VHH binders against Sushi domain-containing protein 2 (SUSD2). Designs and how they scored, part 22

Target 1, 195 residues: Sushi domain-containing protein 2 (SUSD2), of Homo sapiens (Human) (q9ugt4r445to639)
Amino acid sequence: RLASAFGDPHFVTFDGTNFTFNGRGEYVLLEAALTDLRVQARAQPGTMSNGTETRGTGLTAVAVQEGNSDVVEVRLANRTGGLEVLLNQEVLSFTEQSWMDLKGMFLSVAAGDRVSIMLASGAGLEVSVQGPFLSVSVLLPEKFLTHTHGLLGTLNNDPTDDFTLHSGRVLPPGTSPQELFLFGANWTVHNASSL
Below, E stands for the ipSAE of ESMFold2; O stands for the ipSAE of OpenDDE; V2 stands for 0.75 times the mean of E and O plus 0.25 times the DockQ between their complexes.

## First folded at step 19 (VHH; framework vhh_7mjh_2)

Design d2 (from r1 with A53T; at its last look DockQ between E and O 0.66; V2 from the best seeds 0.00; counts 0 for: pae E 5.7 > 2)
Fold by OpenDDE, look of step 19:
Structure d2 (fold): chain B 195 residues (1-195), chain A 122 residues (1-122)
Amino acid sequence: as target 1 above (195 residues)
Amino acid sequence: EVQLVESGGGLVQPGGSLRLSCAASGFTFSSYAMSWVRQAPGKGLEWIGVIYTGGSTDYNPSLKSLVTISRDNSKNTLYLQMNSLRAEDTATYYCARHPRWGSYGPDAFDIWGQGTTVTVSS
């Protein structure tokens, strides 16, 4: 099943719910206790090619870890429009090859603007540059049914519970933009949990 | 020809340290995860640990405190640092290449070295 986040940023949950959340900070896109999968994203104002900052926020970094795997962060490069990949907080060089076998995951980089990550569980991430921001797609096997939470929702084929707070409280599908902002803010990553 | 050649083995006293080397040739060393495995006399193979292409490592929990695996891609060389050696560490030590993504752990090797023997004795 596919979930995605892109733009300023627009979210499409695993169960097909659409919403926009423009918070600035680090947020939980996905957590799954099944494999201790964690996907986090950083939302910031973007930098256009001419050096001007955007008014709105978008995703500028994505970090992923599953269990005791390596931690991979994909972020926008320093205003070059490309991607930078960090392995356990160290910048990787892809001068020799465009892929790496890592602890618990496989990493590949294409054309400097797209990163694919395959995890041992079968989960996958695609991170690509789209304008001044990142687009993130998360692919989950069916075994993750009922086992996910975060901004990308609960994978259970029920879109009515996609706005589930950290507490387990479910906001209704007709939630206002103001309430959706609070929903997004509820999934802020605290410093101790930041990948 | 693809080849792995271990070296550095020998006689060492209990409590001593030893650093083994594995020289790789015939393939792009930096593109492969590498493991160390050992076999004591009369015993089966025991996996020691692995180093991935990104430099991260995994170890056998029973040996983690005593071993460190590293690599120098510029020299096509894999290393095994062993400290506080005991008599039970007496074995032939092998380096082995993992196939690409998806096959890791003690039973996932496609190329082996000839081994280097370590004897820990007073």
Scores: ipSAE 0.724, ipTM 0.874, lowest interface PAE 0.6, mean pLDDT 93
Fold by ESMFold2, look of step 19:
Structure d2 (fold): chain B 195 residues (1-195), chain A 122 residues (1-122)
Amino acid sequence: as target 1 above (195 residues)
Amino acid sequence: EVQLVESGGGLVQPGGSLRLSCAASGFTFSSYAMSWVRQAPGKGLEWIGVIYTGGSTDYNPSLKSLVTISRDNSKNTLYLQMNSLRAEDTATYYCARHPRWGSYGPDAFDIWGQGTTVTVSS
């Protein structure tokens, strides 16, 4: 199954629910206890070509770790306009290679503006540049069914529970924009859990 | 031509230390995870450990406190530091390259060196 986040940020959950959450900060896209998979993203205003900020927010970084794997962050390069990859909080150089076999994951970089990550579990991420923001896609194999939480929803073939809060409370289908903001804000990352 | 060439083997006293090297050529060394594997006389292959491109390692639990794997990507070289050597560490030591997409274990390796022999004997 595929879920994605792109634009201002527009989310498509694993079960197909669409929503927009224009938050600012760090958020949990996905947690899956099955493999101790965590995917977090940073949302912030973008910079337009004239140097001013966009009116809304979008994703500017995404980080992933599974179990005791290496930690990879992909972010928009400051002032350069492409992607920057950090391995365990240190910038990677990849001018001489297009792929690396890391602990617990396989990293591939294409065209300098697209990064693919395959995790030992079979989960995959693809990150690319989209205007002033990132586009992020997450692909999960079937074994993750019933094991996901976060802004990308609960993968259980039931989109009506995709807006599940940390507490386990489920916001109803057709949630208002105000209530949807509660869902997004509920999944903020705090300093102790930040990747 | 893809090659792995081990060196640094030889005779060493019990309790001694030894550092093995593995020189890689013909491929982009910095992209691949690399392992050390050994084979004692008359025994099967024993995996020692792996080092990933970023320097993270995993070790055979039986050997974890006695060995250290490192790499120098600028020199295309893999290292195995062994300490407190015992007679049972007598073996041929191989470096091996993991294929892309991270399969691990002796059957998963696509390129092997010729091996270097370490003998621990008084």
Scores: ipSAE 0.116, ipTM 0.603, lowest interface PAE 5.7, mean pLDDT 80
ESMFold2 (binder alone), look of step 19: mean pLDDT 86; pTM 0.860

Design d3 (from r1 with A53V; at its last look DockQ between E and O 0.74; V2 from the best seeds 0.00; counts 0 for: pae E 8.5 > 2)
Fold by OpenDDE, look of step 19:
Structure d3 (fold): chain B 195 residues (1-195), chain A 122 residues (1-122)
Amino acid sequence: as target 1 above (195 residues)
Amino acid sequence: EVQLVESGGGLVQPGGSLRLSCAASGFTFSSYAMSWVRQAPGKGLEWIGVIYVGGSTDYNPSLKSLVTISRDNSKNTLYLQMNSLRAEDTATYYCARHPRWGSYGPDAFDIWGQGTTVTVSS
């Protein structure tokens, strides 16, 4: 099942719910206790190719870890549209090879603007440059059913519970933009939990 | 030519320590996960541990307390530090390259060294 975040930023949950959240900061896209999968994203104003900063926010970095795997972060380089990949906080170079065999994950870089991450669980991420922001797609095997939470929702084929707060409280599908902002804010990454 | 060459083997007394080296050539060493594997006389292959591209390691639980794997990418060299050696650690030790993600263990290698023999005996 596929979930995505793109633009400024628009979210499509695993169960197909669409919403926009323009918070600034780091947020939990996905957590799954099943494999201790964590996907976090940073939302910031973007920088256009002409050097102008956008008024809206978008994803500028995504970090992923599963269990005791390596930590991979994909971010926009200098906020100008190029990609940087960090492995455990160190910048990687792909000049010699476009793939890397990491602990608990496989990393592949294509054309300098797309990164694919395959996790041991079978989960996958694709991070690509789209304008001044990143697009993030997360693909989960069915074994993750009922085991996810975060901005990308609960994977359970029920879109009505996609706006689930940390507390477990579920906001209704007709939630207002203001309430959706609070929902998004509810999934702010605490400093101690930042990848 | 892609090549792995192990060295550092020899005779060591029980309780002793030994560091093995594996010199890699013919490929971008830093881009590959590497494992150590050993084979005792008359026995099958035993996976010792792996070091990934990022430097992270995983070990055979039975050997974890006795071995440390490291790498020096600037020297294209893989290392195996072994401590508190026992007679049962007598084996030929091989370094091997992992070509593919998710493939680990004795059957998941595309390049092998010729091996270096370690004999633990009084």
Scores: ipSAE 0.068, ipTM 0.527, lowest interface PAE 2.5, mean pLDDT 91
Fold by ESMFold2, look of step 19:
Structure d3 (fold): chain B 195 residues (1-195), chain A 122 residues (1-122)
Amino acid sequence: as target 1 above (195 residues)
Amino acid sequence: EVQLVESGGGLVQPGGSLRLSCAASGFTFSSYAMSWVRQAPGKGLEWIGVIYVGGSTDYNPSLKSLVTISRDNSKNTLYLQMNSLRAEDTATYYCARHPRWGSYGPDAFDIWGQGTTVTVSS
């Protein structure tokens, strides 16, 4: 099953719910205790070619770790115009080869603007450039059913509980813009849990 | 051409230490996970451990306290440090390259060195 986040930022949950949340900061896209999978994203204004910020926010970085795997961050690269990949907070070079075997994950890079990450669990991420921001897709195998939390929702074939707060409380169907903001803010990353 | 060349083997006394090297050429060493494997005379292959691109390691549990694997990507070199050597550590030691992700299977390694022999004897 697939979920995505792109644009300003627009989210499509694993169960198909669409929403937009224009926060600024770091957010939990996905946590799954089954494999100790954690995916976090940074949302901020984009930088236009004249150095000014965009009006809205979008994703500018995404980080992933599963269990005791290496930690990978993919972020917009100002100098290259594409993506920059960090391994345990150190920049990786793909000038000689477009792929690497890491602990618990496999990276591949296409044309400097698309990064694929395959995890030992069978989970996958694809990160690409979309205008001034990132587009992120997350693919989960069936074993993750009922095991996900975060902005990409609860994978259980029931979209009505996709706005589940960190506490487990579910916001009702027909959630207002004010309640969506509370949902987004509820999944803010604190420094202790930051990847 | 793709090559792995081990060195540093020889005769060592029980309780001694030895550092083996594996020089890699003909491929992008920094992109591959690498392993050490040994074969005692008349025995099968015994996996020692793996080091991943970022420097993380996993070891054969029976050898974990005796060995340390490291790599220097700037020198295209894989290392095996062995301590407190015993007669049963007498073997030919090989470095081996893991295939890329998705190619793992019963034939786990796609490139092997020729081996370096370590003899532990009084």
Scores: ipSAE 0.012, ipTM 0.485, lowest interface PAE 8.5, mean pLDDT 79
ESMFold2 (binder alone), look of step 19: mean pLDDT 85; pTM 0.855

Design d4 (from r1 with S56N; at its last look DockQ between E and O 0.02; V2 from the best seeds 0.00; counts 0 for: pae E 16.3 > 2, placed apart)
Fold by OpenDDE, look of step 19:
Structure d4 (fold): chain B 195 residues (1-195), chain A 122 residues (1-122)
Amino acid sequence: as target 1 above (195 residues)
Amino acid sequence: EVQLVESGGGLVQPGGSLRLSCAASGFTFSSYAMSWVRQAPGKGLEWIGVIYAGGNTDYNPSLKSLVTISRDNSKNTLYLQMNSLRAEDTATYYCARHPRWGSYGPDAFDIWGQGTTVTVSS
């Protein structure tokens, strides 16, 4: 099943719910206790090619870890329009290599603007540059049914519970933009949990 | 040509330490996960541990306290540090490459070195 986040940023949950959340900070896109999968994203104002900042926010970094796997962070490069990849908080160079066999994951980089991460569980991430922001796609095997939470929702074929707070409280599908902002803010990553 | 060449083996006294090296050539070493495997005389292969491209490691639980695997990607070299060696550590030691996004463990290798022999004896 596919979920995605892109633009300023627009979210499409695993169950097909659409919403926009323009918070600034680090947020939980996905957590799954089944494999201790964690996907986090940083939302910030974007920097255009001419050096001007955007008015709205978008995803500028994505970090992923599953269990005791390596930690990979993909972020926008400083005004180059490309991607920078960090492995366990160290910047990687892809001048001589386009892929790496990491602990619990496979990392591949294409043309400097797209990163693919395959995890041991079968989960996958695609991170690409789209304008001043990142586009993120997360693919999950069906074994993750009922086992996900975060901004990308609960994978259970029920879109009515996609706005589930950290507490387990479910906001209705007709939630206002103001309430959706609070929903997004509820999934803020605290410093101790930041990948 | 893809090649792995082990070195550093020899005779060592019980309680001693030894560092083995594995020189890689013919492929992008920094991309691959690498393992050490050993074979004692008359015994089967025993997996020692793996180091992934990023430097993280997994070890055989029975050997974890006695071995450290590391790598220097700038030198295309894999290392095995062994401490507190015992007679039972006498074996031929091999470095082996894991195929791209392959399984990890004793039976998941596509390239082997010729091996280097370690003899622990008084």
Scores: ipSAE 0.871, ipTM 0.929, lowest interface PAE 0.4, mean pLDDT 94
Fold by ESMFold2, look of step 19:
Structure d4 (fold): chain B 195 residues (1-195), chain A 122 residues (1-122)
Amino acid sequence: as target 1 above (195 residues)
Amino acid sequence: EVQLVESGGGLVQPGGSLRLSCAASGFTFSSYAMSWVRQAPGKGLEWIGVIYAGGNTDYNPSLKSLVTISRDNSKNTLYLQMNSLRAEDTATYYCARHPRWGSYGPDAFDIWGQGTTVTVSS
């Protein structure tokens, strides 16, 4: 099952719910306790080709860890375009090879603008450049059914509970723009839990 | 009521082994990452390690060769196996629960047990 985040930023949850919100900060895209999978993203204004920032926000970085795996961050490269990949906060070089077998994950890079990550659980991420922002796709095997939370929703084949807050409160269908922003802000990453 | 209750502490000789238990109640134990933390007399807290809901573990590097954390979700119980105990391992040992959905403050743990005391002495 697939969920994605792209554009400014537009989200498609695992159960197919679409929404947008234009926040700034770090957000939980996905947490799954089954394997202790954590995927976080940073939303901020992008940099246009002339050096000025965009009016809206989008994703500029994504980070992932599962259990005791290495921590991988993929982010937009400053001024040079393309993507940078960080392993445990150190920039990786792919001059010798386009892939790495890391602790708990397999990582491959194509053309400097696409990064694929396969996790030991079978979960996968694909990150690519989309204009001034990232496009992120997350693929989960069936064992994650009922085990996900975050901005990408609850994977349970029921889109009506995709807007579930930390408290367990479910925002109703037809949620107002203000309430949708509160859903996004509710999943904000704080300092101690940042990857 | 959410509770964590440690047991299995006591007096042990240097070089010995001991297994501590932490009984959990009042919450869905299988959904939470759990840690062991210790405090030697007159010292600060020292994190021992964590076991995630899926069973993966991570340890304080200075203790990694001496300890093993496990869980039995059918019994709602967290375990700490300690081997080759030394006098400096004398401490009160706590189990602690991580927040399920991330941290919203400076604390990494939202529920603590009362502790069980381990004394390593000849």
Scores: ipSAE 0.000, ipTM 0.131, lowest interface PAE 16.3, mean pLDDT 74
ESMFold2 (binder alone), look of step 19: mean pLDDT 85; pTM 0.854

Design d5 (from r1 with S30T; at its last look DockQ between E and O 0.71; V2 from the best seeds 0.00; counts 0 for: pae E 2.01 > 2)
Fold by ESMFold2, look of step 19:
Structure d5 (fold): chain B 195 residues (1-195), chain A 122 residues (1-122)
Amino acid sequence: as target 1 above (195 residues)
Amino acid sequence: EVQLVESGGGLVQPGGSLRLSCAASGFTFTSYAMSWVRQAPGKGLEWIGVIYAGGSTDYNPSLKSLVTISRDNSKNTLYLQMNSLRAEDTATYYCARHPRWGSYGPDAFDIWGQGTTVTVSS
């Protein structure tokens, strides 16, 4: 099953719910206890050519770890306009290699504009550049059914509970923009859990 | 051509230490996970451990306190440090390359070195 986050930032959950959340900071896109999978993203205003910020926010970085795997972060590269990949907080060079067999994950880079990560569980991430922001897609195998939390929703073939708060409380269908902001803010990454 | 060449084997006294080297050529060393494997006389293969492209390691639990695997990507070289050697560590030691993730199915080594022999004897 596929979920995505792109644009300002627009989210499509694993069960197909669409929403937009203009938060600023770091957020949990996905947690799955089944494999100890964690995906976090940073949302920031875009920077215009004159140095001013855009009025909306979008994703500028995404980080992933599963269990005790290596930690990979993919972020916008300020000077090149493409993507920059960090492995355990160290920037990688892809001038001499386009893929790496890491602990718990396989990393590949296509033409500096697309990064693919396959995790030992079979979960996958694809990250690409979209305008001033990132586009992130997450693919989960069926074994994750009923085991996901975060901004990309609860994967259980029922979109009515995709807006589940950290506490377990479910926001009802027809949620207002203010309540959607509550949902997004509820999944803020605290300093101790940051990847 | 893809090649792995081990060196550093030889005769060593019990309690001694030894560092083996594995020189890699003909492929992008920095992309691959690499392992050390040994075979004692008359016994089967025993996996020692793996070092991933990013430098993380996993070891055979039975050997974890006795060995350290490292790599120097600037020299395309894999190392095995062994300490407190005993007669039971007498074996031929091989370096081996893991296949690219998913390219060859279940984990198996696709390239092996010729081996270097370590003899632990007084």
Scores: ipSAE 0.456, ipTM 0.798, lowest interface PAE 2.0, mean pLDDT 82
Fold by OpenDDE, look of step 19:
Structure d5 (fold): chain B 195 residues (1-195), chain A 122 residues (1-122)
Amino acid sequence: as target 1 above (195 residues)
Amino acid sequence: EVQLVESGGGLVQPGGSLRLSCAASGFTFTSYAMSWVRQAPGKGLEWIGVIYAGGSTDYNPSLKSLVTISRDNSKNTLYLQMNSLRAEDTATYYCARHPRWGSYGPDAFDIWGQGTTVTVSS
């Protein structure tokens, strides 16, 4: 099942719910206790190639870890419009290789603007540059049914519970933009949990 | 041609240490996970540990306290450090490459070195 986040930023949950959340900070896209999968994203104003800052926010970094796997962060690289990849907090160089077998994951980089991450569980991430922001796609196998939470929702084929707060309280599908902002803010990553 | 060449084996006294090297050539070393495996006389293969392309490691729990695997990507070289050697550590030591996005453990290798022999004896 596929979920995605793109633009300023627009979210499509695993169960097909669409919403926009323009918070600035670090947020939980996905957590799954089944494999201790964690996907986090940073939302910031974008910087265009001419140095101008955008008025809206978008995703500028994504970090992923599963269990005791390596930690990979993909972020926008300064003003170059490309991607920078960090492995366990250290910047990787892809001068010599376009892929790496890492602990618990496979990493591949294409043309400096797309990163693919395959996890041991079968979960996958695609991170690409689109304008001043990142586009993120997360693909989960069916074994993750009922086992996910975060901004990308609960994977259970029920879109009515996609706005589930950290507490477990479910907001209705027709919630207002103001309430959606509070929903997004509820999934802020605390400093101690930041990947 | 893809090749792995181990070196550093020899005679070591009990309680001593060994440091083995494995020189890789013919492939992009920096992409691959690499393992050390050993075979004692008359025994089967024993997996020692793996180092992934990024430098993270996993070890055989029975050997973890005595071994350190490292790599120097600038030299295309894999290393095995083993301390407090005993007679039962006498074996031929092999370095082996894991295939791209392959399994990890004793049965998941596509390239082997010729091996280097370590003998622990007083």
Scores: ipSAE 0.875, ipTM 0.931, lowest interface PAE 0.4, mean pLDDT 94
ESMFold2 (binder alone), look of step 19: mean pLDDT 84; pTM 0.840

Design d6 (from r1 with Y52S R100S W101S; at its last look DockQ between E and O 0.01; V2 from the best seeds 0.00; counts 0 for: pae E 17.1 > 2, placed apart)
Fold by OpenDDE, look of step 19:
Order: C-alpha cells, then structure tokens, then sequence
Structure d6 (fold): chain B 195 residues (1-195), chain A 122 residues (1-122)
C-alpha cells in the first residue's frame, strides 16, 4: 500500500485520506512496531532557484530506520538543487557509487534527484525533488496491516481513523483545517527521538 | 566489444504479461549491477529498477507491484518480468549497466542496450 507527501505539503495516507499540513519542524510520518520502522520528515520553507524563500513550508528532509538498520537521511541540497544522502549522520559521496547495500536496507540514487530505499521488511521509500521541496512515497507490504501510525495514518482500509493522535484518540473525518494543524503538530518529533 | 541487447518486446493486450531479456557480452556480467529503464513516447526516461551484482533488487515504488527483475549470471542475461500491463506501459525498454563502482549522475550508466519496444493495446 502506498502513502505519499508532497508540495506544501499535501498528504495521502495509506487508506487514501487527503489533507494538508504546513507546520514547521520534524514530524513522524510513519511508525510501525512490527519491525520498529520509523520514518521522519522535516518541514521548512523552501529555497527557490533565485535564492528566495517560499512563503509556505514543504518537506526538506526524510529519515528512515528499521530496527537496528542503518539510519538514512535524504535532504535537499540547496546549492545544487539535488539531493544529499546521509548515512548515520555522515554525508555519503556518490561520486564513485550510486547504489549501496547497507545494514538492513538497499539504497539507490538516480540522476541526483531521486533516492530509493528498500528495507529488509519489504517496506520501500522513494524520495525525489519536486520544485523547492521533496516528494516522499512510502510503500508497505500487507504484513503491516493494522501496525502503522503517524501522519500517514493507520493502514487498515479504514480511512475514518487516519487522524489518530499518538495518544490513540481519533479525530473524526471532516476535521477542520485548524484541528488538522493540531493533529499534525501532535506528531512532532521530540529531540531525543530525532533520527 | 561490450554490448547489451534487449529482446522480448512486442504487442501485448491490456492485462497481459511480458518478460524482457537483456543479453550481455564483452564483460564480466556477474560483477555489475544492472537497471531497467523505459521511455514512453514523448516522455522522459523512467527508472524501473535495479539488481545488484549480488542479486539485491530495488524498484520504483510506482511500479514495484507490477515488475520483477532477475538475472542469470550463467547465461549473462538480465530479465524484466512485467504483469498486468496497461496502455501507459507502452514504451521502449532499455537495460543499462552500472559501472563497477556504480557512478552517480549522468555516469550512473555507462552501457546501454538499443532498447526493445513494448506496445500495450487492445
């Protein structure tokens, strides 16, 4: 099942719920205790090609770890307009290699503007440059059914519980933009948990 | 001479399946990662997936459920299995070799096949 986040940013949950959340900070896109999968994203104003900042926020970095796997972060390289990849907080150089077998994952970089990550569990991520922001897609195998939470929702074929807070409280469908902002803010990553 | 030659393309009906092959020669096939890439008419190149020298695979998430990449090193052949084909899958399909180091950017691929055309139409 596919979920995505792109633009200012617009979210499409695993169960097909659409919403916009433009908070600034680091947020939990996805957590799954099944494999201890964690996907986090950073949202901030973008830098346009002319060097000016955008009025709105978008995703500028994505970090992923599963269990004891390596930690991979993909972020915008503002100077080049491409992507920068970090492995365990160190910048990877892809001058010699565009793919890597990492601990618990496979990493590939294409054309400087797309990074694909395949995790040992079968979960997959694609991070690509789209304008001044990142587009993020997360693909989960069926075994993750009922085992996810975060901004990308609970994968259970029930869109009515996609706005679940970390407390377990579910906001109803049709929640106002203001309340959706609070929902998004509820999934802020605390400094101690930041990948 | 280093060479890649794709085959298996042709006309297929929607919902059909097709397996493409890429025959490699002139180099130690088993030592290189290989990718499949396609180009639809009037569109840019789209990366489909990669298989490492060791057999690890990664796919474009948008295509993962529809494609499988494999290799037979004893035959110096790369394969692309495609299922549930749609009209939008009409394209010329290329196999491409990653340099031994897997160079980044424009140098991500150093050898390309001539391509094989797949047309999905009723």
Amino acid sequence: as target 1 above (195 residues)
Amino acid sequence: EVQLVESGGGLVQPGGSLRLSCAASGFTFSSYAMSWVRQAPGKGLEWIGVISAGGSTDYNPSLKSLVTISRDNSKNTLYLQMNSLRAEDTATYYCARHPSSGSYGPDAFDIWGQGTTVTVSS
Scores: ipSAE 0.000, ipTM 0.228, lowest interface PAE 14.4, mean pLDDT 90
Fold by ESMFold2, look of step 19:
Structure d6 (fold): chain B 195 residues (1-195), chain A 122 residues (1-122)
Amino acid sequence: as target 1 above (195 residues)
Amino acid sequence: EVQLVESGGGLVQPGGSLRLSCAASGFTFSSYAMSWVRQAPGKGLEWIGVISAGGSTDYNPSLKSLVTISRDNSKNTLYLQMNSLRAEDTATYYCARHPSSGSYGPDAFDIWGQGTTVTVSS
């Protein structure tokens, strides 16, 4: 099942619910206890090609770890406009090859602006450049059914509970703009849980 | 009853300045980090910035040249100073309280105000 985040930032949950959350900070996109999968993203203003900052925010980095795997971060490169990949906080080079087999995951890079990550569980991420921001897609095999939490929602084929807060409170389908911001901000990454 | 009440909105000319207030009641205001958030008509929510309990601020970089957040703990009041306002700053402005837990505790913002509307037009 597929969920995505792109633009400013626009989210499509695993069960198809759409929302926009234009916050600044680090947020939990996905946590799944089944495999100890954690996906986090950073939202901040982007830098346009002319050097000026965007008015709103969008995703500029995403990080992933599953179980005791390596930690991979994909972020916008400060001065190149492409993607930079970090392995356990250290920059990786793809000048010699376009893929790497790491602990618990497989990475590949295409066209310098698309990174694909396949995890041992069968979960996958695809990260690409979209204007001043990132576009992120997460694909989960069916075994994750009912095992996900975070901004990308609960994967249970029921979109009415995709806005489940960290407390377990579920926002109704006709959620107001103020309540949608509450859902987005509810999944803020605090310092102790940052990847 | 824990409440946040925004005030100070209204009509303002382009290039003008406006100071919004958020009156807090029913809790120990000086112990909480506070944020301002806005929503333009027909658009999503946009975070403006945060002020910590100790008075340190952090801003949406797209807005930081236009806004200043401050607080007066003796008056239980949060402020948003906006300068050089433009038509695109027309929005409803909300204050919101961060929970005191600091990590995966309860909701990320647990109390919201009703909002005050700012219209920037000539």
Scores: ipSAE 0.000, ipTM 0.129, lowest interface PAE 17.1, mean pLDDT 72
ESMFold2 (binder alone), look of step 19: mean pLDDT 83; pTM 0.834

